# VHH binders against Proteasome assembly chaperone 3 (psmG3): the designs that were tried, part 2

Target 1, 145 residues: Proteasome assembly chaperone 3 (psmG3), of Dictyostelium discoideum (Social amoeba) (q55g88)
Amino acid sequence: MNSLLIDSSNPSYDAMNNDNLKNSIEKNHPVKSKVLSKKINNVDTDIAISSFADAIFITISQNQKFNTWIRASKSDGILLDEPSYQIDTLLGNNQDVLFSIYARQLIENIGETSNKSLMLSISITDKSKDTFKQILSTIFENKVW

## First folded at step 12 (VHH; from z2 with N33D)

Design k2
Fold by OpenDDE, look of step 20:
Structure k2 (fold): chain B 145 residues (1-145), chain A 122 residues (1-122)
Amino acid sequence: as target 1 above (145 residues)
Amino acid sequence: EVQLVESGGGLVKPGGSLRLSCAASGFTFSNYDMAWFRQAPGKEREFVSYIYTGGSKTYADSVKGRFTISRDNAKNSLYLQMNSLRAEDTAVYYCATGWTYDYTEPDEYDYWGQGTLVTVSS
């Protein structure tokens, strides 16, 4: 019963520098992504922004609760010269007009330079106007579109 | 420092036209919604028009069909084309910027210009 003592001491697990893994993951991912954590009005806020071929994905989270999911898209306006935007709540609380306001602001900005749609996942605890502005500012400063 | 500078105000006859400009600086203009407000003598400041970053527009009922808001992001400029001017359009016109829950509410805007006077008189 030869107990093969697997000499676990082989240190050669070269700590691939977390930076190289990040860089390699970034290089191989066809999707441009930014992940941010910011304290906004004393509330920890996580923001993730990803650019896909056909859509921008944004997640805004201040809690671990189920997020409201909203789809927004640019459409041909009623007026030929002005774009129109459609905003649809897919999942979550559709009674909160605030999330639609977020979606509108974001899709308008996306639509300025892109035809990509927006998929927004949002769960916030601070519904203040100041938090709203800071979140938008943060996202717009870190655009991937 | 954020600056908004209105221009283009003046004296005009009823039925005339005027184009206001607002030159913006100190922030990424293309990321912010813009608005025009006006304040007549002895009256409260009132909403005139709003434009989103994507170009969607809204107007007060009193100016709808007569006024046109537009923006040029390359020039960091906001405009208000005013046609078919009336005596009741006499006011100081203000440019404002900010993201809002209610674009008609002045208190939700972050920055304001000093305003430009429009006088509509015979």
Scores: ipSAE 0.880, ipTM 0.946, lowest interface PAE 0.5, mean pLDDT 91
Fold by ESMFold2, look of step 12:
Structure k2 (fold): chain B 145 residues (1-145), chain A 122 residues (1-122)
Amino acid sequence: as target 1 above (145 residues)
Amino acid sequence: EVQLVESGGGLVKPGGSLRLSCAASGFTFSNYDMAWFRQAPGKEREFVSYIYTGGSKTYADSVKGRFTISRDNAKNSLYLQMNSLRAEDTAVYYCATGWTYDYTEPDEYDYWGQGTLVTVSS
Protein backbone atom coordinates (compact mmCIF):
# COMPACT_ATOMS: atom_id res chain seq x y z
CA MET B 1 0.00 0.00 0.00
CA ASN B 2 1.25 3.44 -1.14
CA SER B 3 0.29 6.88 0.17
CA LEU B 4 -0.60 9.89 -1.96
CA LEU B 5 1.38 12.88 -0.70
CA ILE B 6 -0.07 16.41 -0.74
CA ASP B 7 3.02 17.58 -2.62
CA SER B 8 2.19 17.10 -6.32
CA SER B 9 5.83 16.21 -7.11
CA ASN B 10 5.66 12.97 -5.04
CA PRO B 11 2.86 10.79 -6.43
CA SER B 12 2.39 7.30 -5.07
CA TYR B 13 1.63 4.23 -7.12
CA ASP B 14 -0.13 1.16 -5.76
CA ALA B 15 1.45 -1.65 -7.81
CA MET B 16 -0.28 -4.32 -5.67
CA ASN B 17 -3.74 -3.53 -7.08
CA ASN B 18 -4.07 -2.93 -10.82
CA ASP B 19 -7.87 -2.46 -10.54
CA ASN B 20 -7.44 0.28 -7.91
CA LEU B 21 -4.39 2.35 -8.84
CA LYS B 22 -5.49 5.25 -6.61
CA ASN B 23 -5.49 3.21 -3.38
CA SER B 24 -3.65 5.87 -1.41
CA ILE B 25 -4.41 7.39 1.99
CA GLU B 26 -5.25 11.07 2.12
CA LYS B 27 -3.30 12.75 4.95
CA ASN B 28 -5.98 15.42 5.51
CA HIS B 29 -8.85 14.74 7.91
CA PRO B 30 -12.05 14.98 5.85
CA VAL B 31 -15.10 16.44 7.52
CA LYS B 32 -17.44 13.76 8.88
CA SER B 33 -20.97 14.97 9.45
CA LYS B 34 -24.50 13.82 10.19
CA VAL B 35 -27.73 15.77 9.86
CA LEU B 36 -30.87 14.60 11.63
CA SER B 37 -34.42 15.89 11.73
CA LYS B 38 -36.93 14.37 14.12
CA LYS B 39 -39.90 15.20 16.29
CA ILE B 40 -39.04 15.00 19.99
CA ASN B 41 -42.05 15.30 22.31
CA ASN B 42 -43.98 16.78 19.37
CA VAL B 43 -41.36 19.49 18.74
CA ASP B 44 -39.49 19.58 15.44
CA THR B 45 -35.82 19.19 16.30
CA ASP B 46 -32.88 19.59 13.91
CA ILE B 47 -29.43 18.28 14.88
CA ALA B 48 -26.24 18.63 12.87
CA ILE B 49 -22.96 17.06 13.99
CA SER B 50 -19.68 17.73 12.17
CA SER B 51 -16.10 16.76 12.89
CA PHE B 52 -13.34 19.13 11.83
CA ALA B 53 -9.61 18.73 12.32
CA ASP B 54 -9.52 20.39 15.77
CA ALA B 55 -13.19 20.83 16.68
CA ILE B 56 -16.60 19.18 16.80
CA PHE B 57 -19.42 21.41 15.62
CA ILE B 58 -22.92 20.60 16.88
CA THR B 59 -26.14 22.44 16.06
CA ILE B 60 -29.32 21.71 18.04
CA SER B 61 -32.35 23.73 16.95
CA GLN B 62 -36.03 23.77 17.86
CA ASN B 63 -36.35 27.47 16.90
CA GLN B 64 -35.08 28.96 13.64
CA LYS B 65 -35.03 32.61 14.87
CA PHE B 66 -32.35 32.53 17.56
CA ASN B 67 -29.33 30.39 18.53
CA THR B 68 -26.95 30.63 21.46
CA TRP B 69 -23.29 29.93 20.58
CA ILE B 70 -21.10 28.15 23.11
CA ARG B 71 -17.46 27.10 22.90
CA ALA B 72 -16.08 24.37 25.18
CA SER B 73 -12.60 22.90 25.44
CA LYS B 74 -10.47 20.64 27.56
CA SER B 75 -7.41 22.05 29.27
CA ASP B 76 -5.06 19.10 29.75
CA GLY B 77 -1.33 18.61 30.28
CA ILE B 78 1.41 16.69 32.03
CA LEU B 79 1.13 18.90 35.15
CA LEU B 80 -2.68 18.71 35.53
CA ASP B 81 -4.16 16.45 38.22
CA GLU B 82 -7.78 16.53 36.99
CA PRO B 83 -9.52 17.20 33.68
CA SER B 84 -10.37 20.88 33.30
CA TYR B 85 -13.03 22.21 30.95
CA GLN B 86 -13.89 25.74 29.90
CA ILE B 87 -17.39 26.60 28.70
CA ASP B 88 -17.97 30.08 27.30
CA THR B 89 -21.14 31.58 25.84
CA LEU B 90 -19.93 33.55 22.82
CA LEU B 91 -23.27 34.91 21.63
CA GLY B 92 -26.80 34.78 23.01
CA ASN B 93 -28.28 34.27 26.47
CA ASN B 94 -25.59 33.37 29.00
CA GLN B 95 -28.15 33.19 31.86
CA ASP B 96 -29.62 29.92 30.62
CA VAL B 97 -27.85 27.22 32.64
CA LEU B 98 -29.45 24.47 30.54
CA PHE B 99 -27.36 25.33 27.48
CA SER B 100 -24.18 25.07 29.55
CA ILE B 101 -25.38 21.69 30.85
CA TYR B 102 -25.70 20.46 27.24
CA ALA B 103 -22.23 21.79 26.45
CA ARG B 104 -20.73 20.13 29.53
CA GLN B 105 -22.16 16.72 28.65
CA LEU B 106 -20.86 17.02 25.09
CA ILE B 107 -17.33 18.25 25.83
CA GLU B 108 -16.83 15.65 28.57
CA ASN B 109 -17.64 12.88 26.09
CA ILE B 110 -15.56 14.43 23.29
CA GLY B 111 -12.65 14.94 25.67
CA GLU B 112 -12.62 11.31 26.83
CA THR B 113 -11.23 10.15 23.46
CA SER B 114 -9.84 13.31 21.84
CA ASN B 115 -8.48 16.82 22.38
CA LYS B 116 -10.97 18.44 19.99
CA SER B 117 -12.94 21.45 21.15
CA LEU B 118 -16.71 21.89 20.90
CA MET B 119 -18.58 24.63 19.09
CA LEU B 120 -22.26 24.35 20.01
CA SER B 121 -25.11 26.29 18.40
CA ILE B 122 -28.24 25.68 20.43
CA SER B 123 -31.84 26.84 20.41
CA ILE B 124 -34.22 24.83 22.61
CA THR B 125 -37.89 25.61 23.21
CA ASP B 126 -38.79 22.40 25.08
CA LYS B 127 -36.62 22.48 28.20
CA SER B 128 -38.08 19.35 29.80
CA LYS B 129 -35.75 16.71 31.22
CA ASP B 130 -37.18 14.13 28.83
CA THR B 131 -36.29 16.21 25.76
CA PHE B 132 -32.80 16.80 27.20
CA LYS B 133 -32.26 13.04 27.53
CA GLN B 134 -33.67 12.28 24.08
CA ILE B 135 -31.47 14.92 22.40
CA LEU B 136 -28.33 13.60 24.11
CA SER B 137 -29.26 10.01 23.27
CA THR B 138 -29.71 10.97 19.62
CA ILE B 139 -26.33 12.75 19.48
CA PHE B 140 -24.45 9.91 21.20
CA GLU B 141 -26.01 7.33 18.86
CA ASN B 142 -24.64 9.38 15.97
CA LYS B 143 -21.19 10.44 17.20
CA VAL B 144 -18.58 11.58 14.70
CA TRP B 145 -15.73 11.47 17.23
CA GLU A 1 -31.88 -4.70 30.53
CA VAL A 2 -29.78 -2.14 32.34
CA GLN A 3 -28.09 -3.57 35.43
CA LEU A 4 -25.92 -1.91 38.08
CA VAL A 5 -24.38 -4.21 40.74
CA GLU A 6 -22.54 -2.77 43.72
CA SER A 7 -19.99 -4.67 45.77
CA GLY A 8 -17.30 -4.08 48.37
CA GLY A 9 -19.43 -3.11 51.38
CA GLY A 10 -18.75 -4.43 54.85
CA LEU A 11 -18.03 -3.72 58.50
CA VAL A 12 -15.13 -1.39 59.27
CA LYS A 13 -13.85 0.52 62.29
CA PRO A 14 -13.83 4.31 62.39
CA GLY A 15 -10.83 5.66 60.49
CA GLY A 16 -10.76 2.63 58.21
CA SER A 17 -11.11 2.34 54.46
CA LEU A 18 -13.30 0.50 51.95
CA ARG A 19 -13.43 0.43 48.16
CA LEU A 20 -16.82 0.06 46.49
CA SER A 21 -17.30 -1.16 42.93
CA CYS A 22 -20.28 -0.91 40.58
CA ALA A 23 -20.43 -3.24 37.56
CA ALA A 24 -22.60 -1.88 34.74
CA SER A 25 -24.24 -3.71 31.84
CA GLY A 26 -27.00 -3.27 29.26
CA PHE A 27 -26.07 0.23 28.06
CA THR A 28 -23.16 2.15 26.52
CA PHE A 29 -21.38 2.94 29.80
CA SER A 30 -18.94 5.44 28.24
CA ASN A 31 -21.83 7.73 27.19
CA TYR A 32 -23.41 8.05 30.65
CA ASP A 33 -22.51 9.92 33.80
CA MET A 34 -22.38 7.93 37.02
CA ALA A 35 -23.07 8.74 40.65
CA TRP A 36 -22.93 7.34 44.16
CA PHE A 37 -25.74 7.94 46.63
CA ARG A 38 -26.23 6.60 50.16
CA GLN A 39 -29.16 5.99 52.45
CA ALA A 40 -28.83 5.71 56.21
CA PRO A 41 -31.58 3.89 58.18
CA GLY A 42 -34.69 6.05 58.35
CA LYS A 43 -33.24 8.74 56.06
CA GLU A 44 -33.68 9.77 52.44
CA ARG A 45 -31.11 8.89 49.81
CA GLU A 46 -28.43 11.57 49.72
CA PHE A 47 -25.88 12.52 47.11
CA VAL A 48 -22.29 11.35 47.63
CA SER A 49 -20.39 11.87 44.37
CA TYR A 50 -20.78 12.28 40.60
CA ILE A 51 -18.43 11.62 37.69
CA TYR A 52 -18.83 12.77 34.09
CA THR A 53 -17.88 10.57 31.13
CA GLY A 54 -14.74 12.67 30.67
CA GLY A 55 -13.60 12.24 34.27
CA SER A 56 -14.66 15.49 35.94
CA LYS A 57 -15.82 14.83 39.51
CA THR A 58 -17.89 16.44 42.25
CA TYR A 59 -18.53 15.51 45.87
CA ALA A 60 -20.90 16.24 48.69
CA ASP A 61 -19.28 18.52 51.27
CA SER A 62 -19.46 15.81 53.94
CA VAL A 63 -17.15 13.47 52.00
CA LYS A 64 -14.73 15.85 50.26
CA GLY A 65 -11.11 14.88 50.86
CA ARG A 66 -12.06 11.42 52.20
CA PHE A 67 -13.83 9.81 49.24
CA THR A 68 -12.58 9.47 45.67
CA ILE A 69 -14.85 8.53 42.76
CA SER A 70 -13.37 6.97 39.62
CA ARG A 71 -14.50 5.10 36.53
CA ASP A 72 -13.03 2.71 34.00
CA ASN A 73 -15.00 3.09 30.76
CA ALA A 74 -13.24 0.11 29.17
CA LYS A 75 -14.37 -2.18 32.02
CA ASN A 76 -17.85 -0.66 32.48
CA SER A 77 -17.02 -0.08 36.13
CA LEU A 78 -17.48 2.70 38.68
CA TYR A 79 -15.54 2.91 41.96
CA LEU A 80 -15.69 4.74 45.28
CA GLN A 81 -12.59 4.77 47.48
CA MET A 82 -13.69 5.64 51.01
CA ASN A 83 -11.00 6.65 53.51
CA SER A 84 -11.14 8.00 57.07
CA LEU A 85 -14.57 6.46 57.58
CA ARG A 86 -16.83 7.78 60.33
CA ALA A 87 -19.90 6.39 62.06
CA GLU A 88 -22.09 8.82 60.09
CA ASP A 89 -20.92 7.18 56.86
CA THR A 90 -22.90 4.06 57.80
CA ALA A 91 -25.44 3.56 55.01
CA VAL A 92 -26.46 1.50 52.03
CA TYR A 93 -24.48 2.84 49.06
CA TYR A 94 -26.05 2.90 45.60
CA CYS A 95 -24.66 3.58 42.17
CA ALA A 96 -26.87 5.34 39.63
CA THR A 97 -26.69 6.43 36.01
CA GLY A 98 -28.23 9.16 33.90
CA TRP A 99 -27.87 12.62 32.41
CA THR A 100 -29.12 15.20 34.88
CA TYR A 101 -29.90 18.90 35.28
CA ASP A 102 -29.24 18.57 39.01
CA TYR A 103 -26.87 15.74 39.82
CA THR A 104 -27.75 15.89 43.53
CA GLU A 105 -31.42 15.02 42.86
CA PRO A 106 -32.17 11.27 43.01
CA ASP A 107 -35.36 11.61 40.95
CA GLU A 108 -33.37 12.57 37.85
CA TYR A 109 -31.50 9.23 37.60
CA ASP A 110 -32.83 6.53 35.32
CA TYR A 111 -31.31 3.36 36.80
CA TRP A 112 -30.16 2.28 40.26
CA GLY A 113 -28.28 -0.65 41.74
CA GLN A 114 -29.56 -2.73 44.67
CA GLY A 115 -27.00 -1.26 47.04
CA THR A 116 -24.13 -2.46 49.22
CA LEU A 117 -24.11 -1.99 53.01
CA VAL A 118 -21.29 -0.10 54.69
CA THR A 119 -21.22 -0.24 58.50
CA VAL A 120 -18.75 1.89 60.42
CA SER A 121 -18.73 0.78 64.06
CA SER A 122 -16.36 0.32 66.97
Scores: ipSAE 0.726, ipTM 0.890, lowest interface PAE 0.9, mean pLDDT 85
Fold by ESMFold2, last read:
Parts: sequence; structure tokens; C-alpha cells
Structure k2 (fold): chain B 145 residues (1-145), chain A 122 residues (1-122)
Amino acid sequence: as target 1 above (145 residues)
Amino acid sequence: EVQLVESGGGLVKPGGSLRLSCAASGFTFSNYDMAWFRQAPGKEREFVSYIYTGGSKTYADSVKGRFTISRDNAKNSLYLQMNSLRAEDTAVYYCATGWTYDYTEPDEYDYWGQGTLVTVSS
């Protein structure tokens, strides 16, 4: 773990070695993340956004209940001249179209500048249109892609 | 603040073409979906076309194959290419922005342009 020391004006501290290892890992294998907690229309809302090499992971939670997991990705089949996106519910309630609407908005934004897929974990109790718009606004002002 | 300004309307004969533009400002255009609606005299505003930030598009059945929506996020601009125009296409055309549950519902959009008049007549 601490096989190398970087000499500075106050060298030889285990925290300094850990900082250099952390920096090396971040440079070689970057993961960019943001975690947000806020009250939206009086409902506690937790949002986590993480960028990996091939995927963006987003968690949106307004309760402690079981989250629905949705995968979305850009398609490139026979229609190469127009973008197309695929959205699949992997786990949880696939009867609620609202969660697919969230996923559509997210993958369309991700796909504008990248080919990364989306993994969305979502649990929403306030299904009003205003909360939907505030959640999307919050995510897009805090992008990691 | 948010502004949407349509242009490109005019008088055209049936079978002709027009290209509408919508210049957007005051918000991060690349984060928002865009739509075209139209309103004929004495009628309700009706859906024409919608485009997501990632470029996916939808059209009202009445304009499929004749109209093409597009956007240029670098220029903060939305476009509608209208071909094979018919008298029934005569309307004021509006651009709108918002994230929607039902993109065909005008009440779900937050901001609207002033409109540009398209008249299709002999």
C-alpha cells in the first residue's frame, strides 16, 4: 500500500502516501461522483450520480422502500442515421410508466455527448409533474458526464 | 430570462416548403426537450412534433413524412422543415420547452414562443 513516498516539505506521513495512491488511482481509473440530499416539495430526496467508463449510475430515492432498477442505452442497429434508445426494467415494478419516463430523459441527455449506458435505481413517492421537473433539473445541474 | 423566438413563417402555395426556426436563450438548451405546436384560427393548440435532448423525435400523424424536426444544441436553435404543405397546415406555429409526461399536452410545457404565422393558400 505505502511502498512509495513522495518527498515534500513535510514528508513521511501515512496520510501523504494514501493521498498519492488515491490520486494515482483516480488518474488511472477515474470515477466521478456526486451525492445530493434535498427536500423537493417537502419530500426528502436523495440523489447519487456516478460516472464509470461505460456507464452512468443514478440513484433517486424518496423513501426507504425497494428501488426499481432500469437500464437504458443508445442503440445503433439498422437506423444508424437517427438516435434510438432502449429502456428495460431489470428489477422491481415495471408497470409504472413514470420510472421509464425518468429513464428516457436521463439516457437522452447522457447520449447527447456520450455512448455510456444508464443504470437507474429509482423510488419516487411524489409523482407530481413539478417534482419530476425539479428532480431532472437537479440532476442536470450536477452532471458527471 | 427564458426566451423562445420563432421565425420563418410566411405565405406559401400548396405543395410548397417552409423552414421554421426557434432561437432559444436564458436556459441550458441542451438539457431541455423541445416541441412544435400549432394553432389554427378558432381551434385549440395542437401537437406537431417533439425532440428529446438526445435527438429522438416524434410527430403527429397528420405531419409524419412531411415535417422534420431538428435541433442544433451548439446554436441553441430548434427547426421544423415543412414539406408538401397543405391548406390544413395553415396556423400559427409555436415552439415550446419542457420535460413532460405527455409531450402532446400543451399544459405541460413551461415556456412558449410568440408564434410565427404559416399561411398555405393558392
Scores: ipSAE 0.746, ipTM 0.895, lowest interface PAE 0.9, mean pLDDT 86
Fold by ESMFold2, last read:
Structure k2 (fold): chain B 145 residues (1-145), chain A 122 residues (1-122)
Amino acid sequence: as target 1 above (145 residues)
Amino acid sequence: EVQLVESGGGLVKPGGSLRLSCAASGFTFSNYDMAWFRQAPGKEREFVSYIYTGGSKTYADSVKGRFTISRDNAKNSLYLQMNSLRAEDTAVYYCATGWTYDYTEPDEYDYWGQGTLVTVSS
C-alpha cells in the first residue's frame, strides 16, 4: 500500500506526517488493487492503484528515492451546484505544480462517480506532456473505482 | 475511431442566445476533459471554456457570465449555452478533448471536431 511503499523507500518518512493515510488504510478491509510496471518514453514507471472504503490510493514512481504525498477530496463549493476540490501536499515538495495537476485530474475522475478521497504518492522524472497523458491513460484503463 | 461532432450554430441577433452541442464517440467520454475553442476569420483559435470530468469549469474572461459549459457523461455530450451574444462572438466553434498542463493551449488537445459556425449580426 502507499504507506508500505513510502516506508521502504524514504528514510525521512514518519507516521505523524501520514496519520490520515494510516487511518484510511485501517478503515478498509479488504482492498481492491492493481499493480503494474511499464516503460513510458523509455522510463521505467511503477503504478499501484488501491481502493478502500473512503479513499483511493495511487502510487506513481519513476525513481526509488523520495515521493511527494498529496491528498485531494471534494469540498463544499463556493457556489451552489458547483463542485469544488481541495488538494494538499502532505509531504515533499509543494513547489512543483505538475504533481498538483496530476492530483487534480485524478480526483476529478474519482469524484465523478464517488465521494472517495485521493491519496497520491508521486515521483516523476520525465515531466513531458506525453508521459503525463500516457500515465493518466494507464491509470484510467485500470480504475478500481 | 474518435469523433467529435458540433451542432447548434447559426445566425443570431446581438443580445440573443444559442446552445451548442458536441456529440462524442469512440472513446470513454467520462475519462476525458472537454473544452470549447473558437476561431474568427483572420484570428488564431482561442480558448472559450473547459470542463473537467468531475464538473469543475473554467472560462475565458471575454465570455464569463454569458457562456455556460456543461457535460452529460451518460449521453457522451458537451454543451455550451451562449447568452448575451455580441458581434465579436462570431466564429467557428470547436469542441476538443484531452488532458492538459495548460488548458488554453490548442496544441495540448488530442482530438477536435469539425466546427459549427456562429454568426452574430443584425
Scores: ipSAE 0.745, ipTM 0.895, lowest interface PAE 0.8, mean pLDDT 85
Fold by ESMFold2, fold request of step 15:
Formats: C-alpha cells, structure tokens, sequence
Structure k2 (fold): chain B 145 residues (1-145), chain A 122 residues (1-122)
C-alpha cells in the first residue's frame, strides 16, 4: 500500500497541501513571525518574534502573569559618533534590571542591521545566567530581521 | 569549533600606539558581544573594554580616552586601538565573547583567545 500518492486531477477544495497554503500566506502577509514553545532549564518558555515595518515585537514568557513591557530604540543625534540606545519600561516592574539587560541585548542586535525599534513583552521566573543565554540563543537562531 | 586568535602585540615605547586584532571563527560573530581583558604578571585578569553587537562600547577607567574598541562583523574581527601607552599597560591581552550580566566579570564569558603580549618599555 502507498499512502503518499497525490491525485492532481482531484477537484476538491481539500486537495491543496499545507505547503501550498503556507507559501500563499507568506506572500500575501509580509509580516515575518515565529512562535515557539520550549523547556529551558525545565521551565516552559514561550517566545514570539514578529517583524513589522518600524518595529520588532518580541514576547518572552515563563509564567501566565502579566508581562513587563519595554521599548528600546536607537538614540537621536547626529553629533554621536557611536551608536546609542534608549530603553524605557512602559508597563510593569521597572526595578528589575534583568529585563533591561534582555532588552539591551535585543536592541543592539536589531540595530546592527536596521533602524527598527524593539517592543519587548517579558516575564521571566528563572533568572539564572544560563537561562538568559539560552533564551538569547533561541531568539537569534529564529530572528526575523 | 569556536576560535578566538589575538594578534598585533609587541614591544612599544611609552607614548606609542599599537593596534590589536582578534580573529573569530566557529560561531555567528554578529550575534555575540566581544570584550578585551588583560593580565599583567602577578595580577588578576582585568577588564579593558566591551562592545555590544550593535556597536555600543564601554571602557575601564584606566584606559578610557586612550583605547578604542571596534568590531567589523563582516570580517568576524574585533580590534583594540591603544594610544598613549604607558608602562602599566604591559600585559597579555585577551579577547573574549559572551552575553553577560556583568561585563567586567571574566567568569561570565563563554570563550577566550590565547592572548597576545604587549610590552611597553624604553
């Protein structure tokens, strides 16, 4: 028995495979995005990465509580010989330096090749350095910029 | 395999200049921050300078205004321009890579080069 045969003469709507649908969606919806879930040091971690015209949105969540929202962008000023970045906590806990450290790493990478800003939604329960490095590695292996 | 190879060390007189290079391979260089450290005889390895992937830089107070860190992501290379050199700059200089909470702490870096010797003497 050969269940891999595809009848190209079939008139049914459902004859299209998932590859054809995926290709059509990607051509008609220019927003690039990745959504993934994985365990990092035994903690369920959800990551979403989306590229828009002027911004990259990244969501990192290890719990189901409200996330902290951080915006990062390149600084203005032609007098600066060096790139500079601003990081502002818009909503949530602004006393946790860790989230600003995540935002700094992300906007520096984004800003190397683009002028897009970062909007980061983040909630981390495992604050170890190893989890930090694994989350960044995961994002950069799946970047959409 | 990740490799970091420093070069450009040598003997230079006080007040002189020297340019160090670090050639990187085996990883996506443009995704990683880079740093220079140095170790003089009888001293602990100490922070010199750090550069983010996007080009932002920081320096130890002892070298600020005299040293300039830079990177070329297309060439997978890190540089340290050292001007107005002093006898106390004599050390083995190391490049390192990693994402860090505290960029001055050597234990936070993932990979290290073998070092290049800089001697500042008359």
Amino acid sequence: as target 1 above (145 residues)
Amino acid sequence: EVQLVESGGGLVKPGGSLRLSCAASGFTFSNYDMAWFRQAPGKEREFVSYIYTGGSKTYADSVKGRFTISRDNAKNSLYLQMNSLRAEDTAVYYCATGWTYDYTEPDEYDYWGQGTLVTVSS
Scores: ipSAE 0.715, ipTM 0.885, lowest interface PAE 0.9, mean pLDDT 85
Fold by ESMFold2, last read:
Structure k2 (fold): chain B 145 residues (1-145), chain A 122 residues (1-122)
Amino acid sequence: as target 1 above (145 residues)
Amino acid sequence: EVQLVESGGGLVKPGGSLRLSCAASGFTFSNYDMAWFRQAPGKEREFVSYIYTGGSKTYADSVKGRFTISRDNAKNSLYLQMNSLRAEDTAVYYCATGWTYDYTEPDEYDYWGQGTLVTVSS
C-alpha cells in the first residue's frame, strides 16, 4: 500500500510519507488496544480489548462468526450510593443469560474506575464455569482502562 | 497466597447490631466479586449477600433491609453491617470471593475465610 501512495508520479506530495500521516493520526488519538489468541480448556479463544474516548470494546470469540452484540453502561445520579448498570443485547441471541453475565462482570469492573460504556461482541462455545473464570482473568490481566 | 480473614463477631442481644469485616490479601481484590455466607449449627451454608467489583449489591430475602454489604477496594476489605439482629441470625459468618453464574451457590466461590461467630441471644 505504501507503493500505491508514494510513487514518483506526483512529486508535490512525495514529502508526505503515508507512514508519517498514519503515525501522526495515532499520536493525536491513541487507541489503547490488546489482541490475543489463547487456548482455554483446549478451545481456541480470540480476545480483543480496545479503549476509545467513550467506550471500551471487547470481543471474545470461540466461534469466529455470528457474535452476539451487547452494550452496557453505568448509570449514576440516583440519591443512594448504589451504582446501577444497564445491559442491552443489540444483535444476536437475546435469550442466552450467559452473555449478559459476562457483560455484567465486565461493566462492573470498567465502572469501578471510569464512566466508559462497554460494547461487547461475544461468541462462546465452551459454556463451562471454568472457561468463564479463565476468560475474565485473561481480560482483567490485560486491561486497557 | 490468597487469604480472607473475618473479624467482628461476638455475642449480642436481639435487636442489636454488629459490623463484620473481611480482610483480603494475595490477589487483586478490585477484580473479584465478594460475598457473605453463614452457617448455623446443623444447617447448610447459606447465602447472605453479594457485592460486585463495581458496587452493585444483592441480599438474601431474610436479611434484606437489616444488613448492608459494602467494600473498600483501596483497603482490600469487605464489610457487613448487621442491624436488628434476631436469634435466627446466629451463625458462623464467612466471606468468599469469585466470579459466579449463581452467586447463591457456595460451590462456585474460589476462596473462603475461616469464619467469625455471631451469637444472638438474651
Scores: ipSAE 0.730, ipTM 0.891, lowest interface PAE 0.9, mean pLDDT 85
Fold by ESMFold2, look of step 19:
Structure k2 (fold): chain B 145 residues (1-145), chain A 122 residues (1-122)
Amino acid sequence: as target 1 above (145 residues)
Amino acid sequence: EVQLVESGGGLVKPGGSLRLSCAASGFTFSNYDMAWFRQAPGKEREFVSYIYTGGSKTYADSVKGRFTISRDNAKNSLYLQMNSLRAEDTAVYYCATGWTYDYTEPDEYDYWGQGTLVTVSS
């Protein structure tokens, strides 16, 4: 029941394929980075945001111990013109759905304007909804994509 | 000042169609998820549909296959295409914005429009 519209939201990757050596070099060095420290609801919160050629790396840490690592990426959905996002916990606690909710918000925003994947390292002690909203607001005010 | 303004409501016969719009201003629209809710007289506000910033969509079971949510981030606009309308779809329809743990829960949304009335009647 989806509209028959040409998908114009995806970036073109044809130009990138013409210079594969240059792209390999760019994968190994970040183009743009921001590092932030804030007290959110009285909890020290460290956020790092880095853009690479093929990925955005985001670190969110409130307890500085064992972070959960999540990869997310955009792919085509079952229906044409409908995006689909894949979210995989690579390391750490995969039973806490909160971290996947963070990853979903981040990859959806990244995927609006790009096909870059997300690598998220996350450790949250204050799991309140207000902290969730403040962390997302902080990241989106400091986007590197 | 954040503003959400719905339009496109009206009277329609069963089986008909309507397209609702929500014009947004006063915030970075492309960073926020959007939702439609509805409220019939004397009933609680109920979830209709949700759309993420990247275009992923969810629907209440009662409207799946009949309603289509969409957004245009360049125009700061949210839409709801309503097909095969039924009498039970009669309600005031509201758009809302926010990042949520439970997108079906109205209390998690930060801003709401004033609503637009949809009446489905012969």
Scores: ipSAE 0.778, ipTM 0.905, lowest interface PAE 0.7, mean pLDDT 86

